# Ledger of designs, part 7: VHH binders against Protein AAR2 homolog

Target 1, 357 residues: Protein AAR2 homolog, of Caenorhabditis elegans (q09305)
Amino acid sequence: MGGALPPEIVDYMYRNGAFLLFLGFPQASEFGIDYKSWKTGEKFMGLKMIPPGVHFVYCSIKSAPRIGFFHNFKAGEILVKKWNTESETFEDEEVPTDQISEKKRQLKNMDSSLAPYPYENYRSWYGLTDFITADTVERIHPILGRITSQAELVSLETEFMENAEKEHKDSHFRNRVDRENPVRTRFTDQHGLPIMKIREGYEIRFQDIPPLTVSQNRVGIEYSDRLYRLLRALGGDWKQLLAEMQIAFVCFLQGQVFEGFEQWKRIIHLMSCCPNSLGSEKELFMSFIRVLFFQLKECPTDFFVDIVSRDNFLTTTLSMLFANVRDSAHAGDDLKKKTAQFKQYLTNQFKWDFNCD

## First folded at step 17 (VHH)

Design v3 (from u1 with G109D)
Fold by OpenDDE, look of step 20:
Structure v3 (fold): chain B 357 residues (1-357), chain A 121 residues (1-121)
Amino acid sequence: as target 1 above (357 residues)
Amino acid sequence: QWQLVESGGGLVQAGGSLRLSCTASGFTFSSHHMGWYRQTAGNEREWVAFISNSGSTYYADSVEGRFTISRDNAKNTVYLQMNSLKPEDTAVYYCAAGDSWFYDESEMDYWGQGTPVTVSS
């Protein structure tokens, strides 16, 4: 219901909402927050009435890769970013505490240049991110503060050289890559292509998930021990696992980050291969089904097709999940019911076949 | 060009121990996950152990508690300490490296030539 928010609500949100100033951002460029993006006008200076909580802000200039960040906004917070045209990225601008009042006054004058938070999509956003906490963001967010669809890749050779230089700062040993040296370690792959890696600090810091085998997606696989190891690594808080799943999904969906998709798959795969945990971690699995259902339901159709078309991962892994839950002596009736409903939904909606060969 | 060179294989009596080594060159060792696989004649290659770039270790059920995988990034070497060896552990052991979170054979980028391990009864 795209209807104008009642004035009272608008006032409340204006008073209690946070502000994002995004200064110097070019016009006719994509700017988005959470579930909505739009093209910027000439006078665009940021956002107003942002509800407190975790949000994902992203932008793209022309055909450039999308860049974004997660932020836990506080009530009345003023976050200031400055666009750097040369580097085509944003930089943080700190507002001193003593200047906040003045900045607030200035915001009133800038009201016409601030886009309101799209509350029509807030419910969807909340559903997609309800397990994400400030701690989650702090843990997972790249150190350099940006999530990019095209991370700056550095060749392993370059990285190696840079690291060598750092270690030998005092030694005149300019490790010149002798490109003509036949014994040169070129850090090439099997095809002779340079091995590229995301530069340190730019990587999303997802938790290491125990390696899984796709080929072993057979009935009888048990990864509960790996799940418990992961949960321990997360401080014993299973909600943080789902939070990470949600972050990964947002990174993929809104951030267009492939690594988000990969982490998302890893989590789903792991969760689908833990029949011995279905009883002991009932709450986790119940919530897991909810989270996944919501993600798939709220996903745009085109995006969903893309997810499914990339690999048969989802159908294969979910088939295992459904079979494991069905056949589990430890799974409660509620989990079985929920899972069955979820299976039926997917079958009806997408015509997926979950029959385990 | 990248290389993985295994060593340490040989003949050992049941209950004995071996330590395999795999030395990597031609890629950034510290950024890759390392794994050990084994293959017997007529059988498919099976996963044995995995160590992530962050040092997390994982084992197949068949070797859990007996084998220990470790790595030395300074030496670009991954190790497999094999204790309490059984005749069933007889195989050619392969070292592999990859940057994927999956340890399927297809997900590994680099492979060694293998080192044979024979456990006599």
Scores: ipSAE 0.000, ipTM 0.223, lowest interface PAE 14.6, mean pLDDT 84
Fold by ESMFold2, look of step 17:
Structure v3 (fold): chain B 357 residues (1-357), chain A 121 residues (1-121)
Amino acid sequence: as target 1 above (357 residues)
Amino acid sequence: QWQLVESGGGLVQAGGSLRLSCTASGFTFSSHHMGWYRQTAGNEREWVAFISNSGSTYYADSVEGRFTISRDNAKNTVYLQMNSLKPEDTAVYYCAAGDSWFYDESEMDYWGQGTPVTVSS
């Protein structure tokens, strides 16, 4: 059931791979996992033989914006999502621990309706997500809703009024009005239109990048203090910074979510402007180069040209990175070599010029 | 031993109609979903319509309301009724069959040789 592998390995993956039941999802609609999406047929009810680890699952009805989620699958796990046709989204369905064996027996009767995970691109997917953990997913995933460009929007005025009602619930609505000191909050943009924002709880919970700290005698661009403060906010775990960079990229690439693109850019810019950290944070920077290489390698050409490279962000920002590493007295030979190889790859592949500084 | 044979293509004026047929042999027709695809020179093949083995029908946006897919399991045949034809409908039309979880081109097991359709402007 699992393609070109020997039968004993296929049976092992069938028994040890994870399952996703995606019940009630309409035919002729988009369903996908990781790099692969399909138009669903009549017998589709989910996936089998999903490798343990983090995956991004998504769908779209009638060419609507994708909705999706990350999940860290454990070996043999059974994840159940049920489509709600009225709300046009999916709901979680819990499988109690004492019912797992019965559910697995039911899966045998469903086997013909479960498509195998598409292994042809799994190695590339792992390289795109290998720093992401279950804790990363839990921290970043929206509290409400799903990962989608279909934002749950409210006006600032509506949100302010809703919050004011909640805060004054016990004081009665009439106490809200103060005619001598009216609230003078600006709720419109420069064109007179309502200012809109994502409703509370629906945002992807990316980590804020610390602001610059004023420093005497600083010469040039140097963000090492921001990097150190960010690492402390992440519990001292530099791998979580790269995990966030990977989630942000997948949110942009597969989820088509603009905020993922903005966070991805913010992290790259920060990492490119830390010349004083290149010695002490060697493993972080070596891993950062690897992560960024895989991300740029996996960008579809039209997506890359039309969106990623339009504003010259990468050429400008990576020029700073390459110069900082080349000129660093603290960067080790391994980092300098790896960075030079990465620069050469980008020059050859995209014909970029990094010698504008 | 399996075969899918399209017929009914040809030259037609804009606004006209054609009916394509695709007759199957060498596999169990009633257990397969059927689809029509089309391709112009130098471009990727694109989906036109699907019909499930239970008879549910689905159409690409560009043809919905103008094209009708149907099947006759007794004759092992799928049809594409093409009305209100436009020059943009000019293509080679391919019949395909599959029993996969998905309707995508890469998931089809059996393909016809294609029948050309030309719509004069």
Scores: ipSAE 0.526, ipTM 0.800, lowest interface PAE 1.3, mean pLDDT 84

Design v5 (from u1 with N53Y)
Fold by ESMFold2, look of step 17:
Structure v5 (fold): chain B 357 residues (1-357), chain A 121 residues (1-121)
Amino acid sequence: as target 1 above (357 residues)
Amino acid sequence: QWQLVESGGGLVQAGGSLRLSCTASGFTFSSHHMGWYRQTAGNEREWVAFISYSGSTYYADSVEGRFTISRDNAKNTVYLQMNSLKPEDTAVYYCAAGDSWFYDESEMGYWGQGTPVTVSS
């Protein structure tokens, strides 16, 4: 039937695709991978035929916020996650090397309970994630938690007491607090509510955007020094900046995490305000425009109208980008052409006016 | 030649009750999950309730506590008992069956023609 994979490709992916066992997950709840989510049935125990590469897996119980994770699947890999109903999250289960053959035999007995990966949108998914590597995921993914808007918050007072208890254990009978030099810690805000922060190890580890240097002239907008410092923090690998832009977008779009939207905006704003870098960083800027184009193209219409476009961020920020490229003595003709094509696309599709300051 | 035939719809006053039935033929009823959906004119079809092939039940928030889904595998029939009806429950009610890993509307393989329910104020 239309849109179905040829039987030969289905057979190949059945033999070579990866598996996700998602055990114990409640029925009538949301489970998804990449672009597609479903309401789980009684038969569902996971996915089969997952193409190798980076994927985003997520779930939600009833109307709770989504929780998810990125994973780089290897060909034939078997990933096992077990749902813990009391903690309302999933836990990792390692498959020991000596049990891989036994687990594969078990998979044959489970085949009817494993749904195939939804290939209809895989091409678009690859385009949204093609800079993301296993190293990117390792660097950014929360150490302890999952990708979720349901922040693992802790009061400043609770964290202070937990740290003091850890120091007591690690230091045997050492004094829990420094009585000679007490530090007055503010545990409440100006309204009397507990000061809250994300528990250590649960944050998405987005790269910080370097601040402006205080001595900079405020007559113009020029962030190239911030860009160069950021690239140095990424080991000189500009592809990792775009990988983070892609992770941030997926965290927002599929993970429903507003911090992803904020990081996505910070990266776009930085890239749009670097006129002195347009010559020396040509491939980064060419690739940035492609990444952003694809993200805006794939954004669902309601999501785009309601969230992405309502505060004029894109129109004002991209107006700076377009003017900077147009007027640059450093930008090559191919970057100017690509940028003009992108501007034309946005004006046609969204009726934005980038010439109105 | 499969078939899903709904019955039991009609006019009822607010606060009243109706029992919808849906009888299946032409597929193995006991291996399928069953669902009820409803639709008002000009709106998207809305999920109401599911019952798994083993009898587990699930409800939309808007009907939980008022509606009960059940099945009788000997009669190849699924039921929707609707109590404490409100004018907002006025819709065409559809029976659906599937054998997929998922309960989503797009995963249902069999659909009835629908039975209208009107709840007068």
Scores: ipSAE 0.564, ipTM 0.811, lowest interface PAE 1.0, mean pLDDT 84
Fold by OpenDDE, look of step 20:
Structure v5 (fold): chain B 357 residues (1-357), chain A 121 residues (1-121)
Amino acid sequence: as target 1 above (357 residues)
Amino acid sequence: QWQLVESGGGLVQAGGSLRLSCTASGFTFSSHHMGWYRQTAGNEREWVAFISYSGSTYYADSVEGRFTISRDNAKNTVYLQMNSLKPEDTAVYYCAAGDSWFYDESEMGYWGQGTPVTVSS
């Protein structure tokens, strides 16, 4: 229904919407917000009429990794980013409060260079992120303010050395990594490769979820204790767990961040292995199924195929979920019904078999 | 009424050259960016090259170094010089014009009918 929005609505959206200036961004490069991306033209200088709330902005230059950020836009907010060609990243440009009026005036002059927020995709975006709050973004977002598909990796050794140098600032001991020193603590994996981690400040700050061993056959795994520990860590707010799941999914889907996918899987796995919590955390599980359903429904088919092809994880974990819910004495009829419907949907849509022989 | 008319397509041997032309009418040519797209049977249309209203040029990786897009505002014409043609360049080539913020296919306001290019091995 590409019909032109009524002028009154457009005016309302303009007045109440936020602005994103993205200055100096190269042409013919990828720029995206939420569920939509474009190749930028010469006229592009940013976006207008961004609805208040959490959004994900991302961009990539030819052959460069995708970089992005979450931002909770306020009504009438003007966010200014400047592209740095040398560093191939965006920088924040602060707009002092006393200059906001002037900026607004400038925006009027730049109106022809500002693209409207793609409202045709807003419903989808909202559905994908409806649990994400400003607090969630603050908690999870990298400290250095960028989400990158290619994380800056540093060896544990390097980090160790850097930390040691920081601690010994007073002592001229330039701990030169003597690579030839046999006593050198080498942080290597089982294959002898350096253990690499995301550099501090660049990491997405997901909650730690211990790896769960999916033994294919163990109907009866109970991880409710882990779930409750996680919920406690999230201040007892189960909505934040789902928010994290949504952020993780967006990081993966739009950010192209593998860690997002991993966290997403961890959460699904955990949720699928908590039969004792199905009664006590009914609302969480009901919402969890909704969130997951929406994520899978809204995913491009090709993307989904890629996800499934990479890991039979989803079919296995969801089989456990379905079995646990079906066999649970604590699960209410509503949860059982919803879960059964979800199972049926997946079976019909993707031809998945969830019958654990 | 606006119109984009492509010309210059035809049969050419691998390694050969063609020059496509697209003549615009019915809109302000100089204020629009122009692009070339191509489509093969059964496949999605893909962008080939763009030229901004100021003359900045951009190319798909598959054609970069071989194709050159240019424009003549006085003639309301955009050109695609195609050199070192390959069989995989065989497609119907479309001219498009836009004045939006983006170069995406969906953002192009005007389209030609296309000109076929066949590159024989």
Scores: ipSAE 0.750, ipTM 0.887, lowest interface PAE 0.5, mean pLDDT 89
Fold by ESMFold2, look of step 20:
Structure v5 (fold): chain B 357 residues (1-357), chain A 121 residues (1-121)
Amino acid sequence: as target 1 above (357 residues)
Amino acid sequence: QWQLVESGGGLVQAGGSLRLSCTASGFTFSSHHMGWYRQTAGNEREWVAFISYSGSTYYADSVEGRFTISRDNAKNTVYLQMNSLKPEDTAVYYCAAGDSWFYDESEMGYWGQGTPVTVSS
């Protein structure tokens, strides 16, 4: 698995690489990390030589939707997950600090059951995740569940029917006929799916984008107040905004979770509409361009054509970014040059027209 | 040096049966999962069946219920019993072995030379 590595790199990774024990996971099922997934064999009990840093680990049983998690591996860390066949999910097992050396010695005897991390795309993976920290993962990751499109749901129908029954008993009228243009829902059972919401604790905890609270009497769209409020909510750390953009993209790309795509779009839209921030937040905007460039470059071709570019979100939204940077009295020469290069890349690579927002 | 040698291919009428064999040498057969693949000219190779070290079996949808894979570790041999054969089963059949953590075709380390199977109408 993976390409041949120089001996000095292999030795470094044996000394510093992390382990994932994935115990009891059924064979002939999907298991993956980062860019690579496989059908598990009987020998598989986990991974070795995982580079320190953030990785996304996922699996699927019988072609069910993927379930996965982010983890920030420390050098030499041993992470243990035990598969529960009844619940069809995995649970953590702690390894005490004073037992790590003995556990590593035991793992040496298990070496043939641990697959090495697939290094062929590691540099690209690092570039897609380099702002993500352990604190980022802890803040965003679901408390009770896993990263999955198969979220725990509660129907709005249950609440609506209960309210309608209470109103009927008290009023002697049919409230349904009192509305000129009612909003209607369709119900199949007490927990049917016309309108559903994610049960508390199972959601990916993406940061809310603040609403616009200042009336501006200027031509054009200006979201700098929303950006500043978002940055304050992140403790003033603009790197955490880009970390969330990176998590959102991975959730969509590898986790197959549409919520990630929506958050990714919200962040891009916000960043594209902040002309008054282009001077004071230079490092954020320079880094944003780099992050977005790598994300668009690393999309698989079929995924990009069918999903990412099928509507005009990117062309419309980035047209606003490009115009705002070009016309800004605040943006420095470096940002204007980098943004123009990015625009030229997208125009040439994808034949996009940014003059028709 | 390792070797996987298939045998048992040939010409058979639709509805008939064939039994393919694949004998291994030069590696520890009992520690490897074994698989059968097939390929027609100009097309990509297709997975047919696997059998694990412990005897667990898996089949492609197109052959489930008609083909049976088995192994005999004492003879270092894996078998593919092909019943109710159809003209679309016509292909060169390859035996493969993997000593890896994953069953994916790209992870198979040993391949036979293939045995042709022709199913006439």
Scores: ipSAE 0.415, ipTM 0.690, lowest interface PAE 1.6, mean pLDDT 82

Design v5 (from u1 with N53Y)
Fold by OpenDDE, last read:
Structure v5 (fold): chain B 357 residues (1-357), chain A 121 residues (1-121)
Amino acid sequence: as target 1 above (357 residues)
Amino acid sequence: QWQLVESGGGLVQAGGSLRLSCTASGFTFSSHHMGWYRQTAGNEREWVAFISYSGSTYYADSVEGRFTISRDNAKNTVYLQMNSLKPEDTAVYYCAAGDSWFYDESEMGYWGQGTPVTVSS
C-alpha cells in the first residue's frame, strides 16, 4: 500500500524529524541507515525526516570495510558529517547553537539533495532496537565515535612507543625511538609475529560477562550467579542487558562486526543457562524471548544461514533454554507458554530439532 | 508520455564488440542519471553501468575495463560500448533512467523494453 503519506503527516515529519547531512560522500558508494542501504547518487547530501531516537548509520566505499555509528537523534536535530577522502572516514562538523537558525535555512535550500528516511523499514528497526537508549549508546559506543567491520589494529609495540612519546613530550628527550635499538621491547607472539590489538578508542565497549565460578559440586549448568553479577554491573537494570543484546545484533547485522556476533552469542548462552532465575527474573526472560524471536524473524535469509551454519550454536543453546524453561519449577505458565510457542515457531520455520536426547 | 528505446542488440562472436543505444523522450534527459542493466533467463537483473547527469561513470566489476557508458545530451541518448564480449555477457540489456538520490534498481523511474545480446563461443 505505497500510498503517498498525507501532506499533513509529511509536514509533521519534516518539522519534527531530524536531519543528517553527509557531505562529500562519493558516488556509487554504499550508504545505509537502520534497515536500508543504497548506492549513492550525485544528488545525495544526506537524509531528512529522521524520526527521533536511536539509529545506526553506516557506509562503505567499494571494497573498503564498512564503517558506521549509533546516534540518538533529537527532534529537529541537525547532525553534520563530512567525508574525508584522505582518511576514508567521516568527520563531525559542529553546528554552534547560534548558527542553528542559519543552518535550518540552508537545509531548505538543500531539500532536493536530502533523501527521506525510509519509513517502510522503521517498524522493523524499532522492533529490533526498542530497548536501546541514549545511555546504552553512550556506554557501548567506541569513544572515537566509529564502528568498523575491520578493526583498526595496532601492534603493542607501536602503542607502547606512542605512549612513551606522549609521556616524554614534556621532556626534551626526543628519544627517537631508535627502531634499531637492540633493547627495543618487542611484543611478539610465539611465532614471532607482532601482537596486535584494537587501537584504544575504537573498541566497542560491551559489558564483560562475569566468568564462571567453578563450584565443584554443582550438578548441571546453572549460571544464575553470573547473570546477577552482570545485572549488578549494569546498574540493576535488566533492560540494559537486552539493549546490549540488540546493539550487538545490529553491529553484526548492519555493521558487519564480528565482535557484535560474539557478544550476541555470549548473552544468549548466558540467558539460556539460568534455570534458577526464571522465576525471579520473569520479566527479563519474557522480554528476552521476544527480542530473540524478533531478531530471528526479521533476519534476512542469507544472514540467517550464516548464523545457523556457525557451530550449531543456536540449536544447541536454545535447546538448553527450552529444556530449562520446561523443567523449571520456578517458571510461570506464561513464560512456559511463550517459550513453547517460540520453540514451535523455530521448528516449523527452520525444521530445527530441539529435543535433547 | 515518456519512453526509453534500446537498440543495437544482436548476435556477436566471443571477443567481438557491440554498441547499444538508448534514446529517451518525454522527460528532461540532462537532469537524469542513466544506467544499463542486464538479465538472463532465471536470474535476477544485474547492474552493468551508470552515468550521472554530470557525466561520471561507474561499472560493475564484471564489465570494468571492457564496457564504456557514455551519453549525448543533445540527442537524449545513452550508449554502451561493449568490447571483448564473453558468452557470460549474453542477456537482455535494459536501459534505465532516474533522478533520485540513489542508483539502485528500485530507484530508477524509467525503463526500456530491453535489447537482446547473444555472445556465441
Scores: ipSAE 0.816, ipTM 0.918, lowest interface PAE 0.4, mean pLDDT 90
Fold by OpenDDE, fold request of step 21:
Structure v5 (fold): chain B 357 residues (1-357), chain A 121 residues (1-121)
Amino acid sequence: as target 1 above (357 residues)
Amino acid sequence: QWQLVESGGGLVQAGGSLRLSCTASGFTFSSHHMGWYRQTAGNEREWVAFISYSGSTYYADSVEGRFTISRDNAKNTVYLQMNSLKPEDTAVYYCAAGDSWFYDESEMGYWGQGTPVTVSS
């Protein structure tokens, strides 16, 4: 029974909540914010009473990839998006500062067309994103302003050519594709296939985490040096690592972005293989366990199954974490206890076996 | 008291046609979008079709091209013309009305009692 918000809170949110106008969005299409999505009706023109903070808005048209964006809403902010049917994306409509008052007045007239933010899910959303800051969003969000489940892939060759053309716009050098000597694709993989990458500007700007070797010998893997390198890259703010983990998870869960899942896995893997840092980075690890616990707990069942089914990653990686924490001389009693509880929870809830033969 | 009353269900052979009707009372019909849902025993209710306030129509993929939803505001009635019926279309069909921002089942405020449709092979 999604308990009706107390009237006082409703009033507060009515006065201080942000607005999202989503104009021209097709009916019977998926629109979502944070942990809830709907099929849009004719009456829908946006959202009201959005609490200040970071939110994830996403939408999809039938048979089209899901697209979305993170936004840090300010109190009373009016964000206006316009759907472009041709490009099948949203465009920003700027509201000049001098027009904000008028726009607010207009919003009053549009109140019946604005759906309230779903507060019944806000707790879950908050728990999933509590480390994410405006700075995090700015750092990670694609430059071109959208997160897409199907990023446009461009060959490195094409990109190279396009860039070359841009640079040489002034020079009549018609790159005459010498039809007779097809310039050997400079960028091919080991199989001779063109190397594809996400088009510039659409990339989620995750931290680069080098591939971690999954050695069968679970014992003795130590990646603390890599962790510290990553933390340095994040300005020494370990919270930003967890923020990135949360963004990655949301990108995967709500954005349906595979890259989010990959980054999420990389982070978990890295964190699970740092026994020497368990003491020095105690707070990080404590919070890491919390974040991961919450993610797994709040994960929809169907989604969870998908996560688990993928190469036993979680079981293997978490087994390493549990073993490392258990056997670490650097890990405090509190971390050991928390980790043990987490292990027990997973064992009980999902019947996972973490015993390293 | 509001009411949605479905009619037109029955037994039909595969490839046949049925026309369902749903008559509304007790609320402002013209200000509500209308939808049809169907449910089989042991399964979740499935969305079939919607018609908006202005008459825009939307269909589930499974019925697209075969079913047509329409409305007559003067009669407070929504219709579902079902053509080329398949055994898979066998279900209890429910009429629903809503006036919210969304077409989700949970957002429907009014529901009929349902009319059974059986398509025989």
Scores: ipSAE 0.813, ipTM 0.917, lowest interface PAE 0.4, mean pLDDT 90
Fold by OpenDDE, last read:
Structure v5 (fold): chain B 357 residues (1-357), chain A 121 residues (1-121)
Amino acid sequence: as target 1 above (357 residues)
Amino acid sequence: QWQLVESGGGLVQAGGSLRLSCTASGFTFSSHHMGWYRQTAGNEREWVAFISYSGSTYYADSVEGRFTISRDNAKNTVYLQMNSLKPEDTAVYYCAAGDSWFYDESEMGYWGQGTPVTVSS
């Protein structure tokens, strides 16, 4: 339905939609929201008519990694970001409650500088993120509010030293930790290399899913216990697992965050190796197939090639899924049918062979 | 009726220079940003350079330092000075105008017919 929104709807969205001001953002740079990105022009100062709900905003300049954030927009909300040219990041600008009216007035004056939310892509976005809730975003989003394609890595030693300094700021004994010559001996790997991690506060807080062993013998792999453990960790809400899968996918697709891809794969792998759970968690698996189908269908071709080229992961993992569902005594007819249809779709669309040797 | 007319294309040797011109009519030139695109047969059109209505200029990485976009509002004309031309610069060059928030090709409202540029080795 790529047609111009009816005037009544436009008016409604203008009145009830949220606003994103992105001040000081450089021209000819990439700015995106959800499933659409642009090169910014001179008059661009943000977006208007953003529908309430979870959105992903991202941007990049030529010399900087892509950065973004998830935000649950409220009706009529005004979110203000300021681009910092020096740090090549965005900063939050708080609008005091007493200034909201004035800000709204200013928005009216800035209307010509605000681009409308791209509703032509809203259906796709909604389909890609329909399990993501505000709680999901709160749980997974980095504490310091940025999702970056190139996260700052710090050594465990550096982190340790920084933490020690924080603890000792209150104590008179300033152990002058020589920051210039840190004794990097505490946290090294077997090769003597420093152990690195994403700086605290910048990590995407995905659930920890331990690596799964891909056995040559695909028959008999059963990770239902791991699935149940994960579900328990998510408070028994299976929808949050799919929400995390969707966030991971968006982080990868739009955020260009490799960790998103890795988490996405882990989830798919786990879900594909739980034949004993196919009955007890029927709704989860039905929705899982839907989510995955939509992700693959809506994925840009170039991106899809990248996904597929990175190891026969999808083919192998999905082969396991299809076999497990087919052979499972616990799987209902509806799940079997849905899975078979999904298999057929992938076979037809991508010419994949899912026959397990 | 609006019109964009490109001129200045032709054959040039590698390392040579050309100056393209695009003259606009039928819309308010001074309120539009102008852009140059290029396209080769079988390939997608790519943006080359933009100049905002206020005169800010932006270039694709492939042409940065070699090409210069400029405009004369009094003449409703945008220019592309192309220096140090390379064979890979061979393409049909199109002038475009827009007044949207974005410089994407799809956001350009007006397009010229194009002028061919051939750079020989």
Scores: ipSAE 0.789, ipTM 0.906, lowest interface PAE 0.4, mean pLDDT 90

